# VHH binders against q9ybd5, part 3

Target 1, 159 residues: q9ybd5
Amino acid sequence: MEGEGLLVRKIRSGVVIDHIPPGRAFTMLKALGLLPPRGYRWRIAVVINAESSKLGRKDILKIEGYKPRQRDLEVLGIIAPGATFNVIEDYKVVEKVKLKLPEESQGVLRCPNPTCITRKEREKAVSKMVLVSQDPPAYRCVYCGTTVMGDEIHDLISP

## First folded at step 13 (VHH)

Design q2
Fold by ESMFold2, look of step 13:
Parts: sequence; structure tokens; C-alpha cells
Structure q2 (fold): chain B 159 residues (1-159), chain A 119 residues (1-119)
Amino acid sequence: as target 1 above (159 residues)
Amino acid sequence: EVQLVESGGGVVQPGGSLRLSCAASGFWFSEYAMSWVRQAPGKGPEWVSSIYSSSGRTMYADSVKGRFTISRDNSKNTLYLQMNSLRPEDTALYYCAKDFYSWEKHDRSSQGTLVTVSS
């Protein structure tokens, strides 16, 4: 009803992610498995490069009807730490979470080193990546010592 | 639908060079790390090289380090492998894979390009 004054109408239920660092909205959709064409099963609004008093510029995602898995909050925190994750029910924010870099990731961030023991399926070792820097973000594999930082980390998210 | 089409293979003598290409379509190529993998006759898949999506940083198997160079051109949705100083042991079917991990499932979404190094 009141949505005509907005670029994108308010959603009845789902998720709104605000204060996303500019340029990361599609990376978030990719990591959630929601990029087109798969994402066409969902009503998704993407605002690119909006004004932000907090960041200067930001991206915004609105995903109607989406119910994220528990691991998805870890994934979103890796891509957009500091962003605001809003759960919407009946047009109201029922939960608001500030996304954070996880101190460690087991199974979500996979070690990028193909010779790491965690990459050998016969060994059944699960990746464990630990946060070693907040700014810039950096993670290190506990098994082989491989360290990745910045936007490289986004390539490590297991589907 | 994700499509990866390799080309540039052929028959060369030891010490020769080849440049492989992988044309990508049906996905957001610039958002993904990419890998080259090879499979010798009668052997399982062997990782060759990978390249990050954003940084362009590269990784190589010890067996090819210093001889092979992976690169990408996001404007052309194309991944490359420059292979120098080729050896008979490099003889294999070469194929590209999306991200660092998908090749591990033994599923191949492409036919690959055959490289034969023989005297």
C-alpha cells in the first residue's frame, strides 16, 4: 500500500540486508545460491550504490519469503561484516542482527589449497579457517597455514 | 546453464608450447575462481592450476609450476592456460572448472581438450 514512495515496496515477509559495502550484493546472492537463473524462484530487489551516511555508498538486498539457514548468517557476515540483517514478518522488523566476521569457520570456508589434507575426500578432514585479522579481513587454514585476505575470502565459501 | 568449452589442445613434441582456452557462459564468470584440471589416460583427475576471481592470484601444482601460466580475461569470459616446456607426462585431457572445488566431484561439465606430448 505505502510502497509507492519507495524504490522498492516494503516486503511482507523475508529478509532485508542493509549497509552492504558497495559492489557486494551480487557476491552475496551468489554465495546464497540466489543468482539468476536459480534466483528467479524468489522475488529479489537489489539496490546498487545507494547513498549511505554510514558508508558513503552501499548496496541493499530485499528477498521476499526467504528463510535463511543458520550457516547463511555466517556466509553473509564473511561477505558484508557490519551490514544490518533484518528479518521481516507481517511488514515489521522482528529481528535485527549486525553481521560479523566469524572468529572461525568450520566447513563453510574451505581451504583453497588443493593439496591440503582437508581437500582429500578420502581423509574426511573438515576445513577449519580462523580469523587472523579484522581489517583487512584475513583467515588462515589451521592445517596447512594458507592465508587469504580481503575479497579473496569470498571465493572460499563452500556452496 | 553453465557451459565451459575448452580449445587449443593438440600434438606437440617435448619442449613445445600450447595455449589452452576455456570459453565460459551461463554464469557470472567474474564472480568465480577458476581451475584447470587434467586427466591422463587411465588416471583420476589431477588439479593443475587455479586463479582467484578478484585478486587474480594464482596457484599451481608442483609438477607444472614455472612452466604453466593461468590467466583470465573477464571481458571475454575466457580462462587461459599457457603451457611451456611440455613433457610427455603432461599428456592428458585438460578441462576447466568453476571455482576451486567443483572439479573434486568427478563430474565433468565439459568435454575438455586433448594435449598429447610425444616424440
Scores: ipSAE 0.629, ipTM 0.827, lowest interface PAE 1.1, mean pLDDT 86
Fold by OpenDDE, fold request of step 17:
Structure q2 (fold): chain B 159 residues (1-159), chain A 119 residues (1-119)
Amino acid sequence: as target 1 above (159 residues)
Amino acid sequence: EVQLVESGGGVVQPGGSLRLSCAASGFWFSEYAMSWVRQAPGKGPEWVSSIYSSSGRTMYADSVKGRFTISRDNSKNTLYLQMNSLRPEDTALYYCAKDFYSWEKHDRSSQGTLVTVSS
């Protein structure tokens, strides 16, 4: 993986997320459950404020040994649409995915309205949020209509 | 390990005020939304208020709107609940919770702080 402003070595295997908007690397770690003090099973490098011809500044996240889950792409797409998700094997990019906002989020984004039917245990309704705007990002609950936009969406990501 | 320690509860007369605090540790406080929940005697848990992590935007239950104010100090890893114009029906054990949802789980990570509003 080649990039401007890299401060750390290449990883043998794992994931590299590039072109992260500055300040969102730790949000990603949170969403993935990788923030301290919980034990790290992976070597993690966080590069903040790296030079970027496209963005001016960017964050980079490297997680060596990490095996991505299906949920990860959705979560990371919500946090940083437009960022590049790279799967690394033997020091080579074997898969590259441009992250994007999902049109629909089921079970990942939860409605912040405590009176929503999806927040009632008896109903066992699965949360469902739909994308209603891309810029700024906005999701609306299909059940109660609660709409959340911008960085506040990050708080809706289920643990 | 996530730790939440509530304080500031006590006995007050109707119309009085209290300020609750929640000291948080064991997680990156500034990255999480936070909530206040209460449980009155003989009742189930009731959501009181929440605050977003980045924007600081707040949400309130109708029963406390206009009277309670949730706030946070990320530099101190502390969540607050200013309670004004207290009513007898506000009597409850108050808990703070990480994010918007964790309070729904039966596992209470804290002992709460008791607020009693009585003449």
Scores: ipSAE 0.855, ipTM 0.933, lowest interface PAE 0.5, mean pLDDT 92
Fold by OpenDDE, last read:
Structure q2 (fold): chain B 159 residues (1-159), chain A 119 residues (1-119)
Amino acid sequence: as target 1 above (159 residues)
Amino acid sequence: EVQLVESGGGVVQPGGSLRLSCAASGFWFSEYAMSWVRQAPGKGPEWVSSIYSSSGRTMYADSVKGRFTISRDNSKNTLYLQMNSLRPEDTALYYCAKDFYSWEKHDRSSQGTLVTVSS
């Protein structure tokens, strides 16, 4: 990360997500519930269209002071499979995870079909969607069979 | 704070048309799917239509398919519902909702706009 043309300083603690496809940094913030004004709880840096040898251009997201949850890795993996998730402590990377599409999403991706059993409050069924394609990404609801593909999947991420 | 303000409702005869608008503020409108729902007197909320944020792909309830059209203008933070060939059974208070799901909890932060179809 240090060799890249970063526009912002290092953070003491928090998370750094690198190699984000261009335009998806704000999608990530949305999914994490960190878009303004809620995001003002943390110091957040968003770098868009940074130079990338692999992607041509990339986004970078830094969230100082943020403590990631297990769910965050799933959500971020859905949005940007292949991106790198870094946990920072004392200005050092202490954990590094390559994000990936989950094979199964339970409770995170919700079925967009309003007639699905998981959308009926009375039924109390938890959403469950399975990966049926990686490129482009596609998830299918195990209950009603509704399939969502590509960037539309991002709209299914529950808060 | 999320704010949604619906407008465009009114009284029309069967077969008439109306165009509803939903002015959104307090959130990044372009990043969210949006939905229209309606509530007729004495009935619970009914999903009408939704539109994806990324693709703009639309979905409709069977009862309105072919007659209603959902659209959005991100530059204006506005959601629309063009309603054609209106029927008496379309009479309801119409609400817009953030994403596909927010309307489910009956947490109405908006007043809605009333559509009355009557001879």
Scores: ipSAE 0.858, ipTM 0.934, lowest interface PAE 0.5, mean pLDDT 92
Fold by OpenDDE, look of step 15:
Structure q2 (fold): chain B 159 residues (1-159), chain A 119 residues (1-119)
Amino acid sequence: as target 1 above (159 residues)
Amino acid sequence: EVQLVESGGGVVQPGGSLRLSCAASGFWFSEYAMSWVRQAPGKGPEWVSSIYSSSGRTMYADSVKGRFTISRDNSKNTLYLQMNSLRPEDTALYYCAKDFYSWEKHDRSSQGTLVTVSS
């Protein structure tokens, strides 16, 4: 499961994200705010381009001591729908969640259109993006109609 | 600490060209979209251009479209803005910003580079 055949040990507590599409592990770390220097608070293992029977190749992310927030599942689902999110306690998986694209994203994905009402400082409109395609993934702004697809969606994730 | 250092500004005549650079440090540059913003005297910040991290797709304000070109070199952690056919209304302090949105918070870490277009 978590790291079979890998040169990375099991973690006592934290999270393991498996079946990440290749190349998206660092994107996840960025979205979680765990890239250096902030990431030095936790012990992080990144495995890239591991063999996967399901995907051919995959990334794996282990974050020891990390406590997930509610927002994290949404963010990770946007980045890697279909990946498996595991919560680890005492070296055991205590919770397993299959990540998915949210049907609606409020406050997480921001509209890339600078003229959108949600991008105006004086306005109190909160960003709201709706899923309009699963494959490739696409989200549309409910206010201005701007649509973003594919990996570019990852750049819309607010810090 | 995130650092963004802009350079390349100066005084040019209308119709002239400048190339701005932004040296980035303190974060994983290649993982972030980047933006240029400018602030003219007596005015608020104005978005100029952005570039996506993965696709490299670019976006421009209508006021600069066809004249300005944003680009990046991830190997040098540097963002660029090629400015052609400059106009007096382009006169401003130019800032670079991490991602599409960070410039809205007026990060004081950026000093900007001054561009003056005058006869």
Scores: ipSAE 0.735, ipTM 0.862, lowest interface PAE 0.7, mean pLDDT 91
Fold by OpenDDE, fold request of step 17:
Structure q2 (fold): chain B 159 residues (1-159), chain A 119 residues (1-119)
Amino acid sequence: as target 1 above (159 residues)
Amino acid sequence: EVQLVESGGGVVQPGGSLRLSCAASGFWFSEYAMSWVRQAPGKGPEWVSSIYSSSGRTMYADSVKGRFTISRDNSKNTLYLQMNSLRPEDTALYYCAKDFYSWEKHDRSSQGTLVTVSS
């Protein structure tokens, strides 16, 4: 892939995430549950601070053998809107998705307010947060109104 | 395996101070928000404080605002809770928790540290 900056072998199958803002590759791995030691199930290549014509610098993430879930696109979109998510089969890109901020997040982003109804054990309310700003990104809880902005949103991602 | 080991608890007089520590291992500490919770005798778990991973911004329960300070040292994988102006109602078993939410599931990975405030 163009702009990798470092030589990394192509993967036969799995996922390649390109054009990741610098420093967010590990955040992505965390959100996907692939930080060590859990990530040792897969072969993972992480390229950080590679040269990028588009971004100046970027991260790249390759996960060989990984089968993406629908939730993954939402999570990765939250972390790196504008990054490119590629599905690889037989060394070829078979699917390409431009990641984006979801307009609404249900069950993925959780309200950080411990007094929120969604945080009550006895309640059955599922977390629901709505996008209220694109840049910087901001989400607001539809129940209590708590708003979280910027990189702090990443801490709201449910495991 | 995620491990959280709390320390620093003890017996203090009202108005006294304590500093709790939480040694974390088994996960990338710097990538996670962290929280303190407490459980008083005969009561359920109560959220005390949290700290974001990215910004270090802190949040506190109303009952401890102005008295408690949460902080972290990522180089030591340690979470702290400075408790000043302690009150009898602060008496509880204090736990640290990974992220904002994990304490809700009564994670058995933490034994807690006992804080007793009494005259």
Scores: ipSAE 0.859, ipTM 0.935, lowest interface PAE 0.5, mean pLDDT 92
Fold by ESMFold2, fold request of step 17:
Parts: structure tokens; sequence; C-alpha cells
Structure q2 (fold): chain B 159 residues (1-159), chain A 119 residues (1-119)
């Protein structure tokens, strides 16, 4: 975590997400359900617009005591593909994952079209969004064809 | 706590216009898509329009497309609905909702603003 140690003290345990494209740290907190006030049970450090040898500039997110869930990697990969997800135990990185766009999302991204069959209670269908472009990122609903791209995708992460 | 306060409703004649506002607080408005929903007396909620958080792209129910315009001002934490060419069937309680999905639950966050379109 070169350079970030100069800005924020290391955490004993939890999660550090590094190499976040600038401007996306709060979107990540929203997607994890950790935007204040709900996130106040967690000690959270957010560094915005830090220097990065990899990206020029980056955001950094540190969540002390947080136990990552399986869903978290998919959610965060949608928001910040290429960012580094670090699990910290005893002040050491014990697991490191490079986030990536999933090829498909079932249950995490919900179709935003209110008339889609996946939005109708009687159908009980779970949204399935498939990746149709990496850059810019774009997902398409397999049921109604609604396509969402770029930062719009972040609004599709449902509670 | 999440608060959404609607205003701008009233009684208008068919063909008239109204502009609704939704003042948001207690959450990070700029990080959420927003929706307008309406509920006519004795009926369930009907989705009207939605707007993405940053792109500004909009969606409209077929029944209002071309007549209503949704917009937002993230600097003021305010959502708007410009309603033109109003019809009697537009009569309803109008309310705003956080994101594309939460309005489908019984746990509504606001009281709404009444729009009555009547001769």
Amino acid sequence: as target 1 above (159 residues)
Amino acid sequence: EVQLVESGGGVVQPGGSLRLSCAASGFWFSEYAMSWVRQAPGKGPEWVSSIYSSSGRTMYADSVKGRFTISRDNSKNTLYLQMNSLRPEDTALYYCAKDFYSWEKHDRSSQGTLVTVSS
C-alpha cells in the first residue's frame, strides 16, 4: 500500500480498498450499505484524490473491523474494476483481490425498468444483467433488453 | 433519518401545469437515483418517472411521457416534476422515492403532495 501509509494509519483488522478511480469512494460506501448514518457502527477512513503511481490519482477506503461478504467483491467490482481489495488481520494484508466486472449479475444489479417482468411481484423472477461492454462498462437485462452503461450502473445496485 | 418532503400540489383544470418539488435530507441525495410515484384514491402505487443519480438520464411511464419532465438539483438536494397538459386521470397523491426500487415496498418515506385535476 505504497504512499497510503503516509496519509492514514494502518488498521488492525478489516478491509482496505486501494487504487479506486477518483470520485468513487462514496459510491462504494453506498453500495456496501455503509454511507452515514448506517455506516457509523464502523470506523471508516476515506481518502479522496490521493496521488497514485498506478492511476495518477485515486481514492482509498479503509473500513476497520469489517468482515467482507461474498457479495461485496461483486458489488465493488462493478463500481471500481481494477481496484485492489485487501483483507487485513493483525495489521497485515492476508488476502488481496483485484476487483473485476462480473460477466453477469444475478440479484446484485436489478433491472431499472419498472415494467420488466423481474419487477412484477407475481413473476418472482430475479434480475439477470449481462456484461455487454468492458469500456465503457455496460450491462443489459436479459428479460427486457434495457441497457445501462458507465456510472449509471451504480444506481442499479439494489438494497 | 431519511426525509422526503413534497410540495407544489394543488387543484388545476385540465390542460394546466404544476411543478412539484421534493426536498431531501438525511441521506446522500447525489448518490441515489430518484423516482416520482403517484397513488390515486383506492388504487395502488403507480410509477411515474425516475432519474439517474449522475447521468441525468430519465425514464417515464407511457401515460406521462411527453407531458411530464423529471429533473434534479444535487446542489440543493431537490427533485422536481414539471407536469404539463394535465388530465383528470393525473389526479393522485404524488410522492418521491429514493432509488428505482424502494417505492415498491409498504415502507414509504414521505407524505406526498396532492394533485387534483378537475373542472
Scores: ipSAE 0.624, ipTM 0.830, lowest interface PAE 1.1, mean pLDDT 86

Design q2
Fold by ESMFold2, fold request of step 17:
Structure q2 (fold): chain B 159 residues (1-159), chain A 119 residues (1-119)
Amino acid sequence: as target 1 above (159 residues)
Amino acid sequence: EVQLVESGGGVVQPGGSLRLSCAASGFWFSEYAMSWVRQAPGKGPEWVSSIYSSSGRTMYADSVKGRFTISRDNSKNTLYLQMNSLRPEDTALYYCAKDFYSWEKHDRSSQGTLVTVSS
């Protein structure tokens, strides 16, 4: 990864997430279920407030040995749209993905309104949150109209 | 291990006030939305209020709106519920929950604090 520097050692295999908007690295770890103590099975390096030619400042995550699921890419795109997701094998980037806000979420974002029909087991309705704004990011529940914006969206990520 | 310890309950007259506290440990409190839930005798759990982690925006059940105020202090890992203008119908065991969703599992991880509103 060009221009990253030597703040932490290189990883042989795993993932490196670069160009994370400043202040979101720990939110990403929480959303992936990787905060300690659960994350202690992983070697994790977190760089906070590094210099970035693209953003001015950024956070960086390095997770040795981690292989992401499809759900993880949606989660990461919600938290850090525009960040660069790198898959590392044998010290080399073998796959690079630019993270994006998904147009809709079924199964990752859950409606926060406790009276929504999707919160009632009898109705069996599955939450569907639809992107209604890119900047600021905002999602709206298709059933009850509850709208969530900005960093609030991160609280809606369901396991 | 997630730990939530509620306090501040007691017996109070109608129209009175109480302030509940929920001390949290074993998780990154500042990264989670938090909720207050209550359970009256013979009833299932009832959502009372929630607060977002970053924005601090709040939500309230219609039955408590305007009377109860949820707040949090991330430096103390503590959630609060200020209850004013209490009514006999507010009598319940009150407990806090991590996030907007975990209380729905019918799996309470804390003892709660009892609030009794009666003459």
Scores: ipSAE 0.631, ipTM 0.838, lowest interface PAE 1.0, mean pLDDT 86
Fold by OpenDDE, fold request of step 17:
Structure q2 (fold): chain B 159 residues (1-159), chain A 119 residues (1-119)
Amino acid sequence: as target 1 above (159 residues)
Amino acid sequence: EVQLVESGGGVVQPGGSLRLSCAASGFWFSEYAMSWVRQAPGKGPEWVSSIYSSSGRTMYADSVKGRFTISRDNSKNTLYLQMNSLRPEDTALYYCAKDFYSWEKHDRSSQGTLVTVSS
């Protein structure tokens, strides 16, 4: 974590997501279900266009008191592969995870094709999408073959 | 609280046109994909169209391709459906839905807008 030029104080406990590509912090909040008004449960800081030696500019997301779910890492990895997920305790980073695109997403990414078998209530088929490209990111439904790439993938994240 | 209010429905002759509107409130409209669905009397819900949040790319059911156009104005938190060359089989109650999937759970918060195509 870059300590210079911080606009917001350090958090005592919670999560800090660093090295977010510019403009994706709010997408992350949406995917986590933390956009207003739901987000008012936590103290949330969004830093937009912070200086970054690695990226030029970056976003930073701080959520004080937030307890991450296992699903969160997958969701955040989809939105910002390469970003760093930090767990904070007593003002210290106690865990670091480099976010990545999952090779397979089951139940998290839903097929946007309404005629897909996974979209039929009677079939009880769970959505399953596989990574077919890393740059740009692309996922393909294993059932109907529908492929979605780029930022459009973010709209597939189940609420 | 999420609110979706549809308007613009009415009675039109075959070949006519209507423009539906959906006023959205209670959520960050610009961050979500949006959809139109319809339900004819005695039938289940049918997906009509969707629009992505990021790219604005649109998708349509085969039955409405070339005739309907979905669009959005984020500054007004409003979703639109331009309906041209209307057919009797387009007669239905039309609903606006948040994201691609929420319409499957029958959101009771929306009353829909009735479109009747009849000679």
Scores: ipSAE 0.857, ipTM 0.934, lowest interface PAE 0.5, mean pLDDT 92
Fold by ESMFold2, last read:
Structure q2 (fold): chain B 159 residues (1-159), chain A 119 residues (1-119)
Amino acid sequence: as target 1 above (159 residues)
Amino acid sequence: EVQLVESGGGVVQPGGSLRLSCAASGFWFSEYAMSWVRQAPGKGPEWVSSIYSSSGRTMYADSVKGRFTISRDNSKNTLYLQMNSLRPEDTALYYCAKDFYSWEKHDRSSQGTLVTVSS
């Protein structure tokens, strides 16, 4: 794999996510609800383990025709902080966003503790997880104090 | 489609041991946390244990802590529950669930495996 222009066709409209840490492209598709077969409505290109001057290796994700929601940026920022999110219109980048860990997540990350008030009893208590470390990434539940870090955080996303 | 097939249940004396297996297919097993859940006759589901996908970190209900061990083998798409020092109150239908959350829906998609602890 030499480069994007040689391996994967440019898209007319949609989203290109570049500089994804290697091994996370499918996790991103899963979290967006776009993993096949559900994702067959879109033309999706996934480049796994490409060369990267910044990361050594990277994944790249191209989704033709996709219109991202604000929730999607939060989800993607949790999975691949530092990756570059590009919105494409008419073959041109019209918006570029560097993904980042959100300072808090309400409803996107669910507390994994089965005894947390947000899991078993309160019908109105929604999970709220707050960022307590950037490196390694870590989130803490505001209700029960359960802390989750690193790749474990990805298990808490409910697509 | 997601399929989970449990096995390894049976009848055993108090203090005995059993090892349950859960064979998974139809999804990317290594990408998901997994849980064991049990349901005694006439009672609702009770969470038993869970294991994270990447770290392998485990969680246990207080009632089974120190006696049960959850583990997984991603190369075989299989989840395990080693149950030691079994007690009559462990008698239940045991089943596995994808992720930390799906078992709460009261809509079990697998048959489970029956564990009976008696005399």
Scores: ipSAE 0.592, ipTM 0.820, lowest interface PAE 1.2, mean pLDDT 85
Fold by OpenDDE, last read:
Structure q2 (fold): chain B 159 residues (1-159), chain A 119 residues (1-119)
Amino acid sequence: as target 1 above (159 residues)
Amino acid sequence: EVQLVESGGGVVQPGGSLRLSCAASGFWFSEYAMSWVRQAPGKGPEWVSSIYSSSGRTMYADSVKGRFTISRDNSKNTLYLQMNSLRPEDTALYYCAKDFYSWEKHDRSSQGTLVTVSS
């Protein structure tokens, strides 16, 4: 963060997600449950198509006051592997994590196949999908074998 | 608050066609996959079709493949279901649902639209 100019002011506390592929900031907000109107609980800055020396263009997401949840890194890693997740306290980065695709997703990615056992209420089987490709990203349901690739994976994220 | 309003249902003879619409509000429509489900009298809800948000790729139940077409217009926040070659077994209350999964929770925000296929 030190090497790049800020388009918006620094936040005192919360999270900053940098190096987001262009167009995925809102997908992230959706996945975090922060799209309006729920997002009004926090002060959110969305920067779209910022210049990036690494990516050419990038999105930036700042959520002031937001406390990361356990599943956030997984979800955000699915949406934007390679992006940088920063935890901010007292205007300082106290934690920095490079987001990545999880090798396995349990309970977060749900199988889109309605006939899958994980989609049967009576079975109480928890969704489990495994990474089968990095580029493009692809996840496969361990139960029925349904495979989803690319940005379509984002639609599998449990709300 | 998520609102889904279905329309376009009616009575049609076997072999006929209907086009259902689902007007969506209260959420960022373009960011979500959408689904159609139906519930026949005395039966539980049945998945009919879904459409991805990013790619627009579509999925169908075997019972409706080749006959039904799901589509969306993000500029109008509207989901569609073109139903051709309708059969009596297609008779049901049709609901649209946000994402692939929400219909499993019996979303009360939707009243559905009744499709009756009868000679």
Scores: ipSAE 0.858, ipTM 0.934, lowest interface PAE 0.5, mean pLDDT 92
Fold by ESMFold2, last read:
Structure q2 (fold): chain B 159 residues (1-159), chain A 119 residues (1-119)
Amino acid sequence: as target 1 above (159 residues)
Amino acid sequence: EVQLVESGGGVVQPGGSLRLSCAASGFWFSEYAMSWVRQAPGKGPEWVSSIYSSSGRTMYADSVKGRFTISRDNSKNTLYLQMNSLRPEDTALYYCAKDFYSWEKHDRSSQGTLVTVSS
């Protein structure tokens, strides 16, 4: 009996993210820069550990009035591949996207190796991380070869 | 507001040990990687060590590998650096930073804790 529609009103505009693997909702808010107190500009509903016929359990995010940024799909795809990203305008879904691990990340995932040339201002090289495994997820820096896997990838996301 | 307060520095002889602490507040400590950085007199900042948020995997500068150990206690919102076999070249102001990247900014947000290794 517990569900998103019973606890949260339909939004006029914003974003609804459904089918989030359980336990990742707050990591997604962190990656969007929306954890409190910074997120207090936005009305945010978080449903934790809801029943899901597809996943068994899921998290759900509803962010009222949020205008999605171009990088949001990349950021959220890194954290919750397979989740459904819905853009709401005038009470209707105007865009629905299944989140995916991006094949490449340039500027969003930053190489954690402090000696990488992308970490030196004088070199002005931008981090480029390439997907090398889907399951578990893994990315490799094209410059120094540093590889990061699983939940560690989430520490590499810059706002 | 993010606040980081370092402690545990002091004057020690070569070969000695110190344990530094970094008390964190104003952010979700357990969700962030953390770093230790040092700045010797007349030098720019030098990365020392980092620790991932979820896995606890650690990274160390070559100059401190085998001598320093980074750790964290999420229940106390505290980051640690155990420094063993200290050398005069370890003399520096030590400070902690949120994530792998923020220490590269010009502005240091905390006072740090001074470590002096001298005969």
Scores: ipSAE 0.632, ipTM 0.836, lowest interface PAE 1.1, mean pLDDT 86
Fold by ESMFold2, look of step 15:
Structure q2 (fold): chain B 159 residues (1-159), chain A 119 residues (1-119)
Amino acid sequence: as target 1 above (159 residues)
Amino acid sequence: EVQLVESGGGVVQPGGSLRLSCAASGFWFSEYAMSWVRQAPGKGPEWVSSIYSSSGRTMYADSVKGRFTISRDNSKNTLYLQMNSLRPEDTALYYCAKDFYSWEKHDRSSQGTLVTVSS
């Protein structure tokens, strides 16, 4: 990895997420379904509060053998916009993506309002949350208008 | 393995108070929103209250607003429900659930704690 020394060994394959704002690495693992005890099936390295030329301080997450899914970029972008998502194959970065807040989320962020039409099994409506503010980040349900902002948004990610 | 153990239920007179506790283990309690749910005899689950993980912001069913208070203590991995001004309609099995959504599956993973409000 460029610029600064490695705190942990390179991984042969999997995912490295760099430039994570401090304190978000475990929330990212939660969102991927990889917090312990489930996470013990994976070789995971978590670096907390490392030095960062870009942020002053950062977290780093390395998940060996993990095959990234399409929804991972959306999920992680909600938690750590601006972080760098690296796909590793054969010890090399084969894809590098800057995570961002999605403009809308369909089925990933669920409305927290228990009376929303999307929460009723008989209605078959899928959650749709739209970005209404970047800073602080805020999403609004298109069906009932419920708005959630900041770190509260992380609780809306469908398990 | 996720475990939720409720306690604090009992028989009380109308107008009385109870404080329910939910002891959590097997997951990172502080990373999750939590909910209280109740199920009256012969009825389906009814959402009562929820609390966000980080902000501590709360939500309540209209039927309990102003009478019930949800709270959490992350250092003890414990969720609470203070119930005041209890009514016969509050009689139910009360249980806690992880996150805002898991209670909807109708699969209760815990025993719950029984609250009976009777004259």
Scores: ipSAE 0.623, ipTM 0.827, lowest interface PAE 1.1, mean pLDDT 87

